# Miniprotein binders against a7ua95r516to809: the designs that were tried, part 170

Target 1, 294 residues: a7ua95r516to809
Amino acid sequence: ASLSLLSISDLVPDLQFIFFWMSNAIEILYFIQQKSPAYMQTIELMDDKAGSKESLLSATISANEEAMTILEEVIMYTFQQCVYYITKTLYVVLPGLLDCNPFGTEPSSEQCRRAAGVCVCAVCVMPEAVRRVVSVFQTTSDLLQQYQVHSEIQSQMFAYLFFFTNVSLFNQLIDKGPARGWFQRSRVLQIQASVKILLDWAKGAGHNHLAQKFFAKFCSTVTILASPPQQLSQMSWKALCAEHPSLKPVQLHRILTQYQLMAELGPLPIWQPSSEDEAYIYRTVDLLESFENH
Key: E = the ipSAE of ESMFold2; O = the ipSAE of OpenDDE; V2 = 0.75 times the mean of E and O plus 0.25 times the DockQ between their complexes.

## First folded at step 12 (miniprotein)

Design fj3 (at its last fold request DockQ between E and O 0.71; V2 from the best seeds 0.74)
Fold by OpenDDE base, look of step 12:
Structure fj3 (fold): chain B 294 residues (1-294), chain A 83 residues (1-83)
Amino acid sequence: as target 1 above (294 residues)
Amino acid sequence: DPKEKVEAMLRAAERLLEEARKALEEGDFERAIEEAEQAIWKIMRAMYEAEEHGTDPEVDLKLYEIEKKADQILERAEEELKK
């Protein structure tokens, strides 16, 4: 099947099955963890009739440990399957985010007072490309809530999904940006606004800290590229490194080089890497982010 | 006039920024966040319109300064709500 036809809605039945087993395994694991000490204590308090208290205790411990191990494997497997399916849908919809113009429709700005969340008010029409990305995250959130998945597992899932999204968007922007015109300042401003809508959703969904952490590299890239030439041309290499610590020297150097070309500024001595960083700016292997570093 | 539109948006963002600052000073952190976020959105739109229509670089710098101030208010207000 063409990856282009795979929507998150098409995967919901399969995801529901996986989330059901994941949730049940977590609940059973939690039950065993809570009740096991009480059962062991009860066995320890039993009268040592004609033999087998130690053997019963040992057998109970061993059975609980085996059950817990199996449940942990089920949780891990189901988690990985969920992530696999969800990231496939993200892979399809994320490129549309970079081409999105969120400014095409004037939101009737006066009425959308709702600060912290994707204003689902009829007034804040989320651009379709952003809506498709948000729909993947929202569907994931809804499924996690529906099956009452433990909050830690929810946080781990969103951490990975935000990580994946950041890596995907960053790599696409760095690799294809020049050819696609995504380094043009007007396009950068569109990208910045589109990502802000996504981050506002994440904030409203209670994932603000995770979103800020895992989107830091992409946000830093977009922030630099959105900066006025007059402002950015006054910032030294060291100042930019300090303000954008999520960027590797090679990444910052590439961004500044592309910015210079786009803005027709010519070579800026103030952006010259420090002697310490000079060796690192040529490490092209470190330019793109890896999906394996999570 | 596109220039007049951007200038009007700039003035609107400045008002929102001032309301956000006032709310922060009053300890109304929720309102400070709301007003700061509105200012940021207004600025982002104004910057886009300015870029599309080739407006004055001085206006672009003013927009950037307001955005930076709004971000600072937003950050402070969000930090205070976590305490």
Scores: ipSAE 0.768, ipTM 0.928, lowest interface PAE 0.6, mean pLDDT 89
Fold by ESMFold2, look of step 12:
Structure fj3 (fold): chain B 294 residues (1-294), chain A 83 residues (1-83)
Amino acid sequence: as target 1 above (294 residues)
Amino acid sequence: DPKEKVEAMLRAAERLLEEARKALEEGDFERAIEEAEQAIWKIMRAMYEAEEHGTDPEVDLKLYEIEKKADQILERAEEELKK
């Protein structure tokens, strides 16, 4: 019961309040931006009988700049508040994706099917761990649309949520994977399938470009780990770097080391880092990703 | 029999891939996407089953190759629909 305190459904009333004010601030900001040139032109056409046309013009400029600054701050802080609440719920539900088995017992519902988007319990079976993550994304999407938040802000919101998801999953896999057995290929294949359900949701929701961009590091990691040994052992370090540019040398090296251990492969000369990269494969400060987007 | 199940999934995925390729060539991009996605899901399930039961490495490589081809069809069909 205590876990329900962080569910997205419990946060909806607070999120509704924040989205309402964020949306209003955005609309007012754009209204001022639209009207500002016209009002300045009206002042320039005014009769200068009091000899204070320049004073009115300067006061109008100052008022517009102050109002826009205030509104931009409101938008920024309400946006930050939204991501704060949403990422708190994501942080709780995301680890379940790494322990999820989406391939469960062969169910009669195998015949239930949708286009590559979203599955629901009544039509198709979606694993509970995946459903919890999708629910956070879908609830966010529904609220953004309900309050008619500008599409650019909606995109920025999902860019951040996907970035947060990628960092959280990647860091947990790298950090806890050896102890949890998450580098075993059967587990990697389960993780890959669970992530594909999320990617399918993002595509159906119109966020495919953002998902491709911001999930790249985690997706590259699971793609490498899921590769057949006969295929991966034929790929040089340089080829792997080229195919997976989102991975830093220390990260690729760590992933290949774990793969080698699980596949019971001896040292492979073809995976020796290039001279340029060798200086970086031991930089443990670069192993985990930061939640700061710089 | 797990090995027979994996082999059946491989054959089903190969057929779905061929249907996706034909749909792409015919310009039916929505059908190409649907068939390619079905192939990908079948392959992902088959790879997992094969890994759990220690299936022949050649089957593992075939599943990998079919998945890559299905991904290519999916990407191409989605690019055509953007137009």
Scores: ipSAE 0.773, ipTM 0.930, lowest interface PAE 0.7, mean pLDDT 84
ESMFold2 (binder alone), look of step 12: mean pLDDT 79; pTM 0.739
ESMFold2, fold request of step 13: ipSAE 0.756, 0.765, 0.763; ipTM 0.924, 0.928, 0.925
ESMFold2 (binder alone), fold request of step 13: mean pLDDT 80, 80, 79; pTM 0.751, 0.744, 0.745
OpenDDE base, fold request of step 13: ipSAE 0.743, 0.742, 0.743; ipTM 0.920, 0.920, 0.920

Design fj4 (at its last look DockQ between E and O 0.65; V2 from the best seeds 0.74)
Fold by OpenDDE base, look of step 12:
Structure fj4 (fold): chain B 294 residues (1-294), chain A 83 residues (1-83)
Amino acid sequence: as target 1 above (294 residues)
Amino acid sequence: DPKEKVEAMLRAAERLLEEARKALEEGDFERAILLAEQAIWLIMRAMYEAEEHGTDPEVDLKLYEIEEKAEQILERAEEELKK
């Protein structure tokens, strides 16, 4: 099937199967971990008639260790399969997030209209492109809850998915942004709003800390690009480095260079890298993020 | 007039910001968060409208200042709710 036809809904049956086995393996592993000490103690309290106690204890330990090892492998494998399928669907829908305009429609919520006059919150307006991305995350959340997957595994899943999303969006923006006009301030403001809708969803889903952590690089990039020229032109290289620690020097330098071109500011001495960072701004290998660093 | 619309949005955001500040001072952190978030969304839209219609750079700077203040209120209120 062409990647373009793959929806999260099409993968739900396969994901359900994988989540079922993942959940069951976790439950069995937990059961063994909780009951093993009691079984060992019971064997230890048995009358040592004819040396059978030590052999039974050793056999039980070995059987439990083998079972736990197999279960851990099943959990790891099923986790990786879930990530693989979900990230494929994200790969298809994420480019649409950079092209959508969340400001094109009026707020639907009367409460938001009365309070703010204009609102683009997730309750009022979610552009279709943002909805498609949120749907992947929501479907993942719903499946994890449906199968009562352990909270730690849920957190690891979302951590990776947010990481993947940040890397994908960041790399697309840096690589294709100039050619696609995504560095135009109006387009940046649209991107900022679209990502904010996603972050607000993550906050509502209880993943605020993870979202803030793993989206930091993309958010920093968008924040710089959305800044008024009057404000950003007053910020030194050192101040920008301190405010946006998630950005490598080469990344910050690229962003500022593209901003300068877009805003027609000319060369700004205040944005000149420090002597310490000067060697790093030419490390083009560090410009794009790697998917392997997780 | 697009300019008048942006200025009206600016004034509305300033009101929301003041209400958020007041809520924060009163210890109503949930309300402070809600009001600050509404201010931020309104500012983001106002900045977009300003950019699309080529409004005064001073208005753009003022919108940015309100956004920063709203984010500061939001952060403080969220920190207080975690205690």
Scores: ipSAE 0.771, ipTM 0.928, lowest interface PAE 0.6, mean pLDDT 89
Fold by ESMFold2, look of step 12:
Structure fj4 (fold): chain B 294 residues (1-294), chain A 83 residues (1-83)
Amino acid sequence: as target 1 above (294 residues)
Amino acid sequence: DPKEKVEAMLRAAERLLEEARKALEEGDFERAILLAEQAIWLIMRAMYEAEEHGTDPEVDLKLYEIEEKAEQILERAEEELKK
């Protein structure tokens, strides 16, 4: 079976080994950083008649540098391997968010019915497509906690996973949206709700700041597309750029073009790009985002 | 009747927003967050239902405005709870 067909739970054994070694390498690196100054101080207190103190100090510095270099390479390699396996799983499950209907199911628990009237089912249950994505994030979080991975590395891992998610969703929407009907406003409203479920998960998991930062481009796109025509038509190009700094001019132009098409608005003078931005609105090379690390 | 359903959702969201505003003023930030989130979800569903069945543009704009106000209450309550 292909890894692209497997759930995150099928990858757990491999991820466990990789997280174990990454965590060990981090702990050893930390130990060297904390204890190396004390050892060097001990050498400096030695009596040195024939220069052996200088040789020992030099050898100790060289050994520490070699060990730290090796450990840093192990940490980087294991981090990249974790990200590789996890993002392969994300790549498979993310497209479903663009095709699901978070409002289409009406399963509700007895508790949800008691909590509120007509809105009971909208709060309590995730669509399966969203649940699959959350499962990848939750399993990753559980493994990081299980192996006590350093908090800074955990943050870096989720920063990259959210970055990857943003790029994947944005590129698919821009590239496939016209053919798939994803720019229709009812569809955009479904996508907006699905993304809010992910953002709520991230907030509850303690990653709110990372999610806000790294989902910004996709969220801005969906926010614009979901806006009522009466509201959006009152916003100038400059105002839209100011409210959505994550969007490049070519991206904002494409989003507004799709909005005009779906809302049957025709050209709006207020959305005319500034003269300096007009040079960039057709730069197709800038339209899609890169998966390269930034 | 889909139009009546959307209008009922709008009225329910307005009540939730007012309750959230009161909770924020009283310093009950966890309740303000809960109520604001419920209002936001109800509005998102109402906007979807309105779009699917056709609606008065004035209702659509009002749903948008209530969502914006609920998000402001949510952000303020979260800031106060964080300290």
Scores: ipSAE 0.759, ipTM 0.926, lowest interface PAE 0.6, mean pLDDT 83
ESMFold2 (binder alone), look of step 12: mean pLDDT 80; pTM 0.769

Design fj5 (at its last look DockQ between E and O 0.58; V2 from the best seeds 0.71)
Fold by ESMFold2, look of step 12:
Structure fj5 (fold): chain B 294 residues (1-294), chain A 83 residues (1-83)
Amino acid sequence: as target 1 above (294 residues)
Amino acid sequence: DPKEKVEAMLRAAERLLEEARKALEEGDFERAILLAEQAIWLIMRAMYEAEEHGTDPEVDLKLYEILEKADQILERAEEELKK
């Protein structure tokens, strides 16, 4: 029931309120930090006629410290509230990325068919599942810009949203992939294309480095799964670890096990873990990622 | 014929890749980016079509090789524009 009522557009009024106060708190904190030294200097230049100069300076320092503490708490609280509401929306829409077909049916328009030789008709329509995820990111970006939120806070917001997206997609693929058929290569190729749409959005929005950093685990997984058997079979375990440092040994082992099963390459493992990694490929406590960011 | 369709996509992607490489060498980095992106999307579609219709492993490997080359051209062109 809650899924039918929860979309990013329904949350915009609440998010506008929260972003408004977060942005104001940031601006006031900046003002105090920039103007406090000058005010202290004017107090030090005053005549001490009533002997109150030292008392005024002490009270001003204390008031500034109290105000800065309060503002930092407001910023932290509002940031956490934004993240909470936005990730609730993401949680609902992200699973659709693993089930959608970004290639769809061939376009039926004569114009697209006539231009096929120079046209990128392979992706004529963004899948609805992808559009819903992009809409969450775009709405967040629009609100951050509308309220002129400091660029470092904007980066922290998207770092967490990309981290959340990566963890959610990775965990669902690993946990539900066998039952849902998501390790079949045709499905992996669809997922790869859907993820590229998200990566392209992030690049155009100025968040390319954040996306590369925080999507690395899921992207590595999809890259491995999409690889042709002839190419992947030539790579040693050590080479795969070097190319995909974001993957823990247990995670890489699970991905390769599913790959070998789906490609029907026989029961004998092709990729043998290094001596250093052998003890870690069975650590199931490390298989799924935590939503904790530390 | 699905196999002919995939092979046509492969030839088109090879043409786009060559044009992207030339644009990169000529310093037309915006054009190199556009052409590399077009090749990448065409190759991703071709790989999907090939998997659905059972195209032979040599075509599959060739598509993957072109995808890697297109990604490299895209990365280099974007690095040059950043300068």
Scores: ipSAE 0.727, ipTM 0.918, lowest interface PAE 0.8, mean pLDDT 83
Fold by OpenDDE base, look of step 12:
Parts: structure tokens; C-alpha cells; sequence
Structure fj5 (fold): chain B 294 residues (1-294), chain A 83 residues (1-83)
């Protein structure tokens, strides 16, 4: 099947199966961990009939350790399979987020209409391209809740998905942005708003801290590109480095260079890298983010 | 007039910002968050409209200043709700 045809809805049956086994394995593992000490204590309190106690204890310990090891492998495997399928669907829908114009729709919320006149918040009309991305995350959340997956595993899942999303969006913006006009300020403002809708969803879903952490590079990039030329041209390299610590020197230099070209500012001495950073701005290998650094 | 529309949005955002600040000072952090978020969305739209219609750079700078202030109120209110 063409990757372009894979929706999250098409993967739900397979994901349900995987989440079922993941959840069951976690529950059984937890049960063994909780009950094992009590069983060992019960064996220890038994009358020692001709060394049968030590043999039974050793056999029980060994059986529990083997069972726990197998369960941990099942949990890890099922987790990886979930991530694999979900990230494939994200890979398909994420490019649409960069081309989305969230400002083309009227607010559906009466509260937003009355207070702000026009709102594109998650309570209002969500653009279809953003909805597709949110639907992947929401479906994942719903499945994790449906199968009562342990909160730590849920957090790890979302951490990875946000990481993947940030890397994907960042790399696409840096690599393809100039050619696709995504560095035009109007387009940047659209991207910023689209990502804000996603972040607002993540906040509402209880993942605000994770979202802020893992989207930091993309958000910093978009924040710089959305800045007025009058303001950004007054910020030194050192100030920008301090304000955007998630960006590597090579990344910041690339962003500023593209901004300069887009805004027709010419060379700005104030944006010149420090002597310490000068060697790092030429490390093009560090320009794009790696998916392996998680 | 697109310029008049952006200026009207700017004035509306300034009102929301002031209400958010007041709510923050009163300890109504939930209301402060709501008002700040509304101001942010309005400003983001105003910035987009300003860019699409080639409005005055001074207006763009003013929109950005309000955005920064709204973000500060939002951050502060969210920090207070976590305590």
C-alpha cells in the first residue's frame, strides 16, 4: 500500500492488538512484582522438610525472574511496534501542517468570537491539516487510556512522538523551507499558529511539559522567523544563543542567514558568531536533527 | 480597510491584555490564562493580516510587544496555578 494512503484509522485494529498485549504484559509484570515477596516469605516460613524448602524457593525465584524477563521483552517489543506504526502515520500527515493556513476559518466558539473576534484555538474550527496530526495523537491517547496503560509508558510514548514530530518538522523547514517559501513571514505566522493549535491540544491532554521540551527547537526556529526585522536586527548573536539554547550554532546561523535573505536586510555584523562559535557554524553535519538521538 | 482592521484588532488585544493583567493581580489565574491566550490568538491573526496587506512596520512592532507581554502573563499565571 502506498504510504500516502495510510491513515491512523486504518492502523487502529493492529494497534489495538499490540496495546492489548502491552497492557496485559504490564499488568502481569506488576502482579508478579507485588506478589513475589509474599510467596517467597510463605516458602521461607514453611517447615524445612529434607531440603525441599530451598529447592522450592530457588525454583520459584528462577521462574519469577524468567517470567519477568519475558514480560519486559514483550513490553519493549510492543512499545516499539506502536511507535513504528504511529510515526509512519505522522510522517504522512506532518508535511501538511507546514502548508496549513489556520487563519482562513472563522471561529466556531461564541466565547472566542465575543472576546477576540477571531480565534483559531482548539475549541474553534481546527484546520484539516492540523486535525489530521492531532487525530494521530488523540487516537494514541484514546488507545492508551482504553487499555489502561501505565502512566510512565504513556509519557514515554508521547515523549518519543513529540521528539519525532519536532525532528521531522524542523528538518523539513530547514531543508525545504527556502524552496517552498516557508521562510516568508506570512507563511511562518501560519506555521506558528498551526503548531500552537497542536501545543494547545497537548496542554489540554496533560502533556504540556513534554510538548514544550520536545518542540523547543522547532518553536525557537519559528519564533525567530516570525520576529519583526526591526526587533531581530537589534539582537546580538550572543543574545539569540541565550534566548534559544535548544538551537546549535550552525542551526541558528542558518536560520539567521535565511531570515536575512528573506527580509532583504543585507549582512548584519551584530549576528556574526562569536569567535568560540565560529568553528561550529560550518559543521553542516549538525544542521539537521537526527532521529537516532532519542 | 485592512489597516483599520489590524488597528482594531490591536486595540482589542490591548484590552484583553489589560484584563489579563488585572485578573493576574487579583489572583484569578484561570481567567488570566484564558484572557492571555485570547490576546495571543488575536495578535497572531493581526500579525498575519498586517503581513498580507503590507501594513506599517510600527504596527507590526506594537503587535509583537503585546504578544510578548501576553506570553509573560500566561507564563506567570500558569506558574502560579502549579503551586
Amino acid sequence: as target 1 above (294 residues)
Amino acid sequence: DPKEKVEAMLRAAERLLEEARKALEEGDFERAILLAEQAIWLIMRAMYEAEEHGTDPEVDLKLYEILEKADQILERAEEELKK
Scores: ipSAE 0.770, ipTM 0.928, lowest interface PAE 0.5, mean pLDDT 89
ESMFold2 (binder alone), look of step 12: mean pLDDT 81; pTM 0.773

Design fj6 (at its last look DockQ between E and O 0.56; V2 from the best seeds 0.72)
Fold by OpenDDE base, look of step 12:
Structure fj6 (fold): chain B 294 residues (1-294), chain A 83 residues (1-83)
Amino acid sequence: as target 1 above (294 residues)
Amino acid sequence: DPKEEVEAMLRAAERLLEEARKALEEGDFERAIELAEQAIWLIMRAMYEAEKYGTDPEVDLKLYEILEKAEQILERAEEELKK
């Protein structure tokens, strides 16, 4: 099937099956972990009839350890399958986020219109490209809640999905941005607003800390590119490094070089890398993010 | 006039920013967050419109200053709600 035809809705039946087994395995694992000490204590308190107690205890310990190991493998496998399917759908919809114009629509909410004049908040009409991305995350959240998946597993899943999203968006922006015109300040402002809608959703869903952490690199990139030339041209290399610690020197140098070209500023001595960073700005292997570093 | 519209948005955002600051000072952190978020969205739109129509660099700088102040209020209010 063409990747372009795969929606999150098409995968829901398969995901439901996987989430069902993942949830059940977690519940059984938790049950064994909680009840095993009590069962062992009960066996230990039994009258020792001819060494049968020690053999029963050993057999029970071994059976519990084996069961726990199998359950952990099932949890890990089902988690990986969920992530695989969900990231596949994200891969399809994420490029649309970079081309989205969230400012093209008027606010649907009268409250937003009265209070702020123009708003693109969650009460307002979300752009379709952003809605498609949010729908993947929302469907994931709904499935995790429906099957009452343990909160730690939910957090790990969202951490990975946000990581994947950040890497995908960052790499696309750095690699294709110049050719696609995404470094034009008007386009950057659109991207910034589109990502803000996504981050606001993540905040509302209780994942604010994870979103801020894992989107830091993409957000830093967009923040620099959205900055007024008058302000950014006054910031030294060291100041920019300190303000955007998520960016590697090679990444920051690329962003500033593209900004300089876009804004027609010419070479800025203040953006010259430090002697310490000068060797690192040429490490093109470190320019794009890896999906394997998670 | 697109310029007049951007200036009107700027003035509206300044009002929201002041109200957000007041709410923060009064300890109404939920309202401070709401007002700061409204200011941020308004400024982001004003920046987009300003860029689209080729506005004065001074207006662009002023929009950015308000954005930074609104984000600072938002951050402080969110930190206080976590305590």
Scores: ipSAE 0.773, ipTM 0.931, lowest interface PAE 0.5, mean pLDDT 89
Fold by ESMFold2, look of step 12:
Structure fj6 (fold): chain B 294 residues (1-294), chain A 83 residues (1-83)
Amino acid sequence: as target 1 above (294 residues)
Amino acid sequence: DPKEEVEAMLRAAERLLEEARKALEEGDFERAIELAEQAIWLIMRAMYEAEKYGTDPEVDLKLYEILEKAEQILERAEEELKK
């Protein structure tokens, strides 16, 4: 009984069950928080026969606190289970994003010129690899809406999914990129387009701020790698650090090393780390990101 | 041929960018967003084609500059629309 599945659609029944109970727990918690004061007030207005009012009030407060604690634990557990199932499918589909071609094999600029105006589909085709990732995000969004999950919980869910996506793509690129040819600039430009499709989905879904925050490391990486050599070689190390604060010195150094190699700019390092950063550019322990660093 | 294709895409993107700038000035922020997005996608395709065929570095830098301008217009139009 493996929990690894390739398609989000195979997980929908399990996710529906978990979202149903998570949403119920949230609604009960909200009821206790919002309605409990009124119930307490009615207890205070009761006739106090032999002190029973004070005892009932105390027991009611204690029961509410215990119930809220249990409900918060249920919400946390069900949230973690949703994340577990969803990220299992993301883990399987995300690497394909680094190997796909959103531009296709034929130039299609004539379609855009002939349709002077709105015709983005003729310029870029959504690869199946990107469609698989978008489908995971969209299915998750649809389920959260179907079960009327509180918007703050929906935001937390997508914050983690975007965090997971960023870590997975960044680590794959850094770790496997040299062997897979993923640092070739033509490939980086394809990756940039594929990531823009994901960012556009996030914007349309109302999660632009989360995507900007949690994709920052991978987006910075792609932005640097996509830059023309004439532009990038004129930027100092300090300027690059300031533009890309999400990148650690060892990560920036590795990215620039691969860039210099692929652009054939010679063996001497072009970018001089600051004295503060020079001690850190070879800290291999800091190169890859942890999936539990959220 | 590849060089003519890239230059045609660049010219088309420049026209879209100018139309987006005019739409922004006229307060038609939704149109400015749409036009800027079209320019961005066209330039991203042109950058890919230019890199694939080894086009002149001056063209590569020009494409990058137009991309940045289009992104600035997009961001400005989106901020104005949120108001």
Scores: ipSAE 0.779, ipTM 0.931, lowest interface PAE 0.6, mean pLDDT 84
ESMFold2 (binder alone), look of step 12: mean pLDDT 82; pTM 0.795

